# Ledger of designs, part 7: VHH binders against RNA 2',3'-cyclic phosphodiesterase

Target 1, 188 residues: RNA 2',3'-cyclic phosphodiesterase, of Aquifex aeolicus (o66967)
Amino acid sequence: MKVVRAFVGFFTSKSINEVAERIKKEVDLKIMGKWVEPQNVHMTLQFLGDITEAQAIEVIKNLQEISKKNIPFRIKYKGLGVFPDVKRPRVLWIGVSEGANKLTNLAKEVARLNAKKGIIPKNSKNFVPHVTICRIKSYDRKTLNELLRKYRTVEFGEDEVNKIALISSTLTSVGPIYTVVEEFYLGG

## First folded at step 14 (VHH)

Design w03 (from u01 with S103A)
Fold by ESMFold2, fold request of step 22:
Structure w03 (fold): chain B 188 residues (1-188), chain A 122 residues (1-122)
Amino acid sequence: as target 1 above (188 residues)
Amino acid sequence: QVQLQESGGGLVQAGGSLRLSCAASGFTFSTYAMAWYRQAPGKEREFVALISSGDSTYYADSVKGRFTISRDNAKNTVYLQMNSLKPEDTAVYYCAREYLDWAGPDYYFDYWGQGTQVTVSS
């Protein structure tokens, strides 16, 4: 049975798509890893892992239902953080201030409807709205701490969340290619 | 506690074959992607191959057609069959497990074994 690696989410606007490259330059090799290319910058509402075509069809039906029950809303991007924590930083990300609760509720609804169809990914960490900019391989602790402190209150931009999509990820020699499988605008 | 234990390395002549094994414990093996990386002296660790939880495979261009990654979920073991070996394949080979927490849709490997030496003589 064929599977695809997929997630539910949306791509960010141009206002923050280049933040990863600017911060990469600022840290000047003191934080090394896979820095996210502008075209790949996105918000994940639910990572699904490997799903079958039949499961993808059910997710698409759920997203259509969700899109009709929700209206667009604004989010503001603020601050930098790491996962899982500053002692073991693996993922560097941009946070969300305004609209974080609405994103969280949307993510919970996505997960709830998918769970009704037996689609329950193994990684069920509490949802934290974030946009990944680097998957860290190595880092200088002083540089990372200074970066997090410097950007704690910086606003990077904003988006209107007006659509949700099922997006597949295909690994190639030049990195992942993300393909929108289906996309639905909020409000019908 | 995640544990990855590589074996099967050794000295082999160019054109020969080796099969590496990685025994895994401390996690539900079948739910994670697994990978092989390698590191030659004085060089950075580089990707060799991965196999997803759904058995999809991907290879570095330098080994495609010569190496085959596979997994046996009943034995919690991932394998790397290495054929047509070349001196430039000489390296320490590391087994790696996917980090799923917060990693998102891109693969991220951060759990590593101790490595096994592969030496290919001319």
Scores: ipSAE 0.453, ipTM 0.749, lowest interface PAE 2.5, mean pLDDT 90
Fold by OpenDDE, last read:
Structure w03 (fold): chain B 188 residues (1-188), chain A 122 residues (1-122)
Amino acid sequence: as target 1 above (188 residues)
Amino acid sequence: QVQLQESGGGLVQAGGSLRLSCAASGFTFSTYAMAWYRQAPGKEREFVALISSGDSTYYADSVKGRFTISRDNAKNTVYLQMNSLKPEDTAVYYCAREYLDWAGPDYYFDYWGQGTQVTVSS
């Protein structure tokens, strides 16, 4: 059976891409890893993993319903963080301050409707609004700690969340290619 | 606790074959993608192959057509069939599990095994 690796989310604005590039430049070789390509920077509301075409159709229906019941809202990006923790960091991300609750509620709605169709998230933890910028392979502890401290309260601009999408991921030798399967604007 | 244990490594002549196994425990095996990596002396660890929870596979260009990754969920085991081996394939081969705590769409692996040595003589 044909499956596709997919997630629900949206791509962030170019301004966030610039922030990610700035951070990458700042840490230089002190933090090594797979940095997210500018065109792939995104917010994940729900990671679905491998889903069938039938499941994708169900997700699309759910997203359409959700989009009709929600209106666009603004979010502010603030701070840097890591998953799971600073002792063994695996993911470096940009945080969200204002609008975080709205994102969380949106993610919960996605999860709830998908669950009704037997589609469960692949994530092991509850939703945290974040934009991943690097998957860490190696790091200098001091540099990481200083980085997180330096940017703890720094704001990185804002985005308007005005659409949600089912997005597929195809792995290639040059990195993943994201393709919008279907997208819906909030507010109909 | 998550455990990964590789086996099947050894010495083989160029052109020969080996089959590696990775026995997994401490987690729901069938829900995770699994991967093989390798590290040669003096070189960085490099990706070899992965198999998703839906049995999709991906290979490094250097091993395409020669290596095959597979899994048996009933046995909690992932395999790497290595054919047409080359001296350049000499390395310690590691099994890894997908990171899913706050996972995104990109593959990322953690919980490495101890590795198994593969040596290909010319």
Scores: ipSAE 0.580, ipTM 0.810, lowest interface PAE 1.0, mean pLDDT 94
Fold by OpenDDE, look of step 14:
Structure w03 (fold): chain B 188 residues (1-188), chain A 122 residues (1-122)
Amino acid sequence: as target 1 above (188 residues)
Amino acid sequence: QVQLQESGGGLVQAGGSLRLSCAASGFTFSTYAMAWYRQAPGKEREFVALISSGDSTYYADSVKGRFTISRDNAKNTVYLQMNSLKPEDTAVYYCAREYLDWAGPDYYFDYWGQGTQVTVSS
């Protein structure tokens, strides 16, 4: 059976890329990892993993429904965080302050509708609004702690969330390639 | 605790075959993607193959058509069948578990085995 690795989300604006680059330069080699390529920077509302074509169709239908019932909204990026925690950080991300509740509700709607169709990710986690900017391989603890402290209340700009999409991911020798399978404008 | 242990490496002549195994424990194996990487002398560790929790497979271009990754969830084991081996396949082969977070799709790995040596002679 043909399956596709996919997630629901949207790509962020170029401003986030600039922030990521600035942070990368700031930490220099004290935080080593795979920094997310500019074209791949995104917000994930739900990671689906491998889904069948039939499931993809259902997801698309759900997204269409959601998009009709929701209007565009703005989010503000603020602060840095890590997953899973500062003691064993694996992912560095940019947080969301304003609009976080709306994102959360949107993510919950996505998850709910998909679940109704029996589409439930194997490693389901509660939604946390964030934009991943680095997959951490090694780090200086002091540097990381200082980084997180420094930027705890720093705002990194804003985006308008005006569309959601089913996005497929394909691993290549140069990294993952994301492809929009279908997208819907909110309020459309 | 998460553990990964590779086996099956060895010396083989060019054109030969090997089958690597990676025994996993300490986590729900069936819900994770697993990958094989390799590191040749003087080279950086490179991606070889990946199998998702849904049995989707990905391969490096250099091994496509020759290597096959598979898994047995009942045995908590991921395999790498290596056929038509070449001297350039000589490396330490590592098994890895994908790290899945809320972002999900970027193929990051947080646990690694100790590796198994594969040597392909001319």
Scores: ipSAE 0.492, ipTM 0.756, lowest interface PAE 1.4, mean pLDDT 93
Fold by OpenDDE, last read:
Structure w03 (fold): chain B 188 residues (1-188), chain A 122 residues (1-122)
Amino acid sequence: as target 1 above (188 residues)
Amino acid sequence: QVQLQESGGGLVQAGGSLRLSCAASGFTFSTYAMAWYRQAPGKEREFVALISSGDSTYYADSVKGRFTISRDNAKNTVYLQMNSLKPEDTAVYYCAREYLDWAGPDYYFDYWGQGTQVTVSS
């Protein structure tokens, strides 16, 4: 049976790409990893993993319903963080301050409707609004700590969340290719 | 606790075959993608192959057509069948588990095993 690796979310604005690039340059080789390609920078509301075509259809229906019941809203990016923690960082991300609750509610609604259709998230943890910018392979502890401290209260701009999408990921030798399967504007 | 233990490495002649195994424990194996990496002396660790929880597979170009990754969920084991081995395949081979705590769509692996040495003589 054919499956597709997919997630629910939206692509962020180019401002985030600029921030990521700045951070990458700043830390240089002291933090090594896979930096997210500019065209792939996104907010994940729900990582679905491998789903069937039938499941994809159900997700699309759910997203359509959600989009009708929600209106666009603004979010502010603020601070840097890591998963799971500073002792064993694996993912470097940009945080969200204003609009975080709205994102969380949106993610919860996605999860709720998908769960009703037997579609469960691939993630083992609850939703945290974040934009992943680097998957860390190696790092200098001091550099990372200083980085997180330095940018703890720094704002990185704003986005308007005006659409949500089912997005597929195809792994290639040059990296993943994201394809919008279906998208819906909030508010219809 | 999560544990990964590789086995099956050894010395083989060019053109020969080896089958690596990685025994996993401490987590729900069937829900995770698994991967093989390798690291040759003086080189960076490089991706070899992955198998998703849905049995989708992906291979590095350098091993396509020669290596096959598979899994047995009942045995909590991932395998790497290596055929037509070349001297350049010489490396320590590592098994890794997918990172899923706050994962995105891109594959990311951690919880590396200790590795198993594969040496291919010319």
Scores: ipSAE 0.620, ipTM 0.828, lowest interface PAE 0.9, mean pLDDT 94
Fold by ESMFold2, look of step 14:
Structure w03 (fold): chain B 188 residues (1-188), chain A 122 residues (1-122)
Amino acid sequence: as target 1 above (188 residues)
Amino acid sequence: QVQLQESGGGLVQAGGSLRLSCAASGFTFSTYAMAWYRQAPGKEREFVALISSGDSTYYADSVKGRFTISRDNAKNTVYLQMNSLKPEDTAVYYCAREYLDWAGPDYYFDYWGQGTQVTVSS
């Protein structure tokens, strides 16, 4: 059967969508990799990996239920970090300060309902609120350390989390192409 | 169509060496991080080594200094050179491919090989 490579999440607002390009310019090739284009900047609540079309239908039903039970809330974006750690930086990301607990609870509910339908990637890890801006291939250690220190307490902006979506991705040589399969506004 | 095929396992005496290979096909190999994991009887699968698409390497503490991960992008192959083998290295060794758009706190792997048995006798 056909599979859809997908995640549950939402695209961020203008407040931070261009941070990746700003930081890419600031580091002037001293951190190289796949920098996220503004239209692709997003929050992932649950990564699904490859799911069947039947599973996607079940996820959509779950998102509709979740959207009815949740009201919009504010989040604030603060600081830069890396995964897995500063000695092994693979992913550069923007953190969340205000609203991080609400994001975590929303992500747990998404995971819980999907798990009841057998939809959860193996070896899933606990949710850590973040917005990826670069998948790092190579970097200058001094530049990265200075960047992380400079932005430790910087607030980049805020969003109202007012919708959740099932988003599919197609990996291309120039990066992912994201398609909203279905989205629901929070309103319950 | 993505395929990962491990080879090079077998029986070896403690103190000996073994070289594992993982042949990859069905994807652009050079853009992915690749990893080796192992699973001993009655234990959970555990991380052994990883090589990034940029050739950075990472090792579990239990194998540092004894094992070397490498890759040959022209042959679409990742290797694990295992030296100074110990009986506790006995396990099925698995090759795994990074999931490219995964950005969680650790690596997520979307394809795994069938595994190859390594048995270290004393």
Scores: ipSAE 0.149, ipTM 0.539, lowest interface PAE 4.4, mean pLDDT 87
Fold by ESMFold2, fold request of step 22:
Structure w03 (fold): chain B 188 residues (1-188), chain A 122 residues (1-122)
Amino acid sequence: as target 1 above (188 residues)
Amino acid sequence: QVQLQESGGGLVQAGGSLRLSCAASGFTFSTYAMAWYRQAPGKEREFVALISSGDSTYYADSVKGRFTISRDNAKNTVYLQMNSLKPEDTAVYYCAREYLDWAGPDYYFDYWGQGTQVTVSS
């Protein structure tokens, strides 16, 4: 059975897409890992893992229905954080202030409809709105702590959330290629 | 909690073959991608191969066509069949498990075994 690695989400605006590169330069190799390239910066509403073509069709139907009953809304990007926690930092991310509850509700609706069709990703965590900028391999503790403190209240910009997509991820020798399988503009 | 134990390394002549095994415990094996990495003396740990939870495989260019990754979900074991070995394949080989939490669509391997030495001589 052939599968594809996929997620539900959207790509961020151009002005936010370059924050990862700026912070990578600022930390100057004291935080090492896979820094997200501008074209790959995105918001994940639900990571699906490997799904079949039949499952992808069901997700697409669900996204179409969700798009009809949700209207566009603004989000504001604020602060840096890490997952799972500061003692074991693995993912460095940009947070959301305004619109975080609306993003959370949208992500819950996506997960709920997919679950009704038997599409339940393994090891799912509760949704926390975030934009990943680095998957950390190694880091200097002092540098990371100072970075998180420095950026705690910094506002990076904003986006209008006006579409949702099923996006596939293909690993290549030059990194992941994200391909929009299907996207829908929010109604209203 | 997550535990990965490699075996099957050793000394082998150039052109020969080895099969590495990685026994896994402490998690639901079938839901995670698994990978092999290697580290030669004085070099960074480098990617060798991965196998997804859905059995899709990916290989580093340097091993493509010579190495085969596979998994046996009933035995909670991932394998690396290494054929046509070259001296440049000499390294400690590490088994790794995917980190799924919050990592999103990109692969991120965060749990490591202790490694097994592979030495290829002429």
Scores: ipSAE 0.406, ipTM 0.732, lowest interface PAE 2.8, mean pLDDT 90

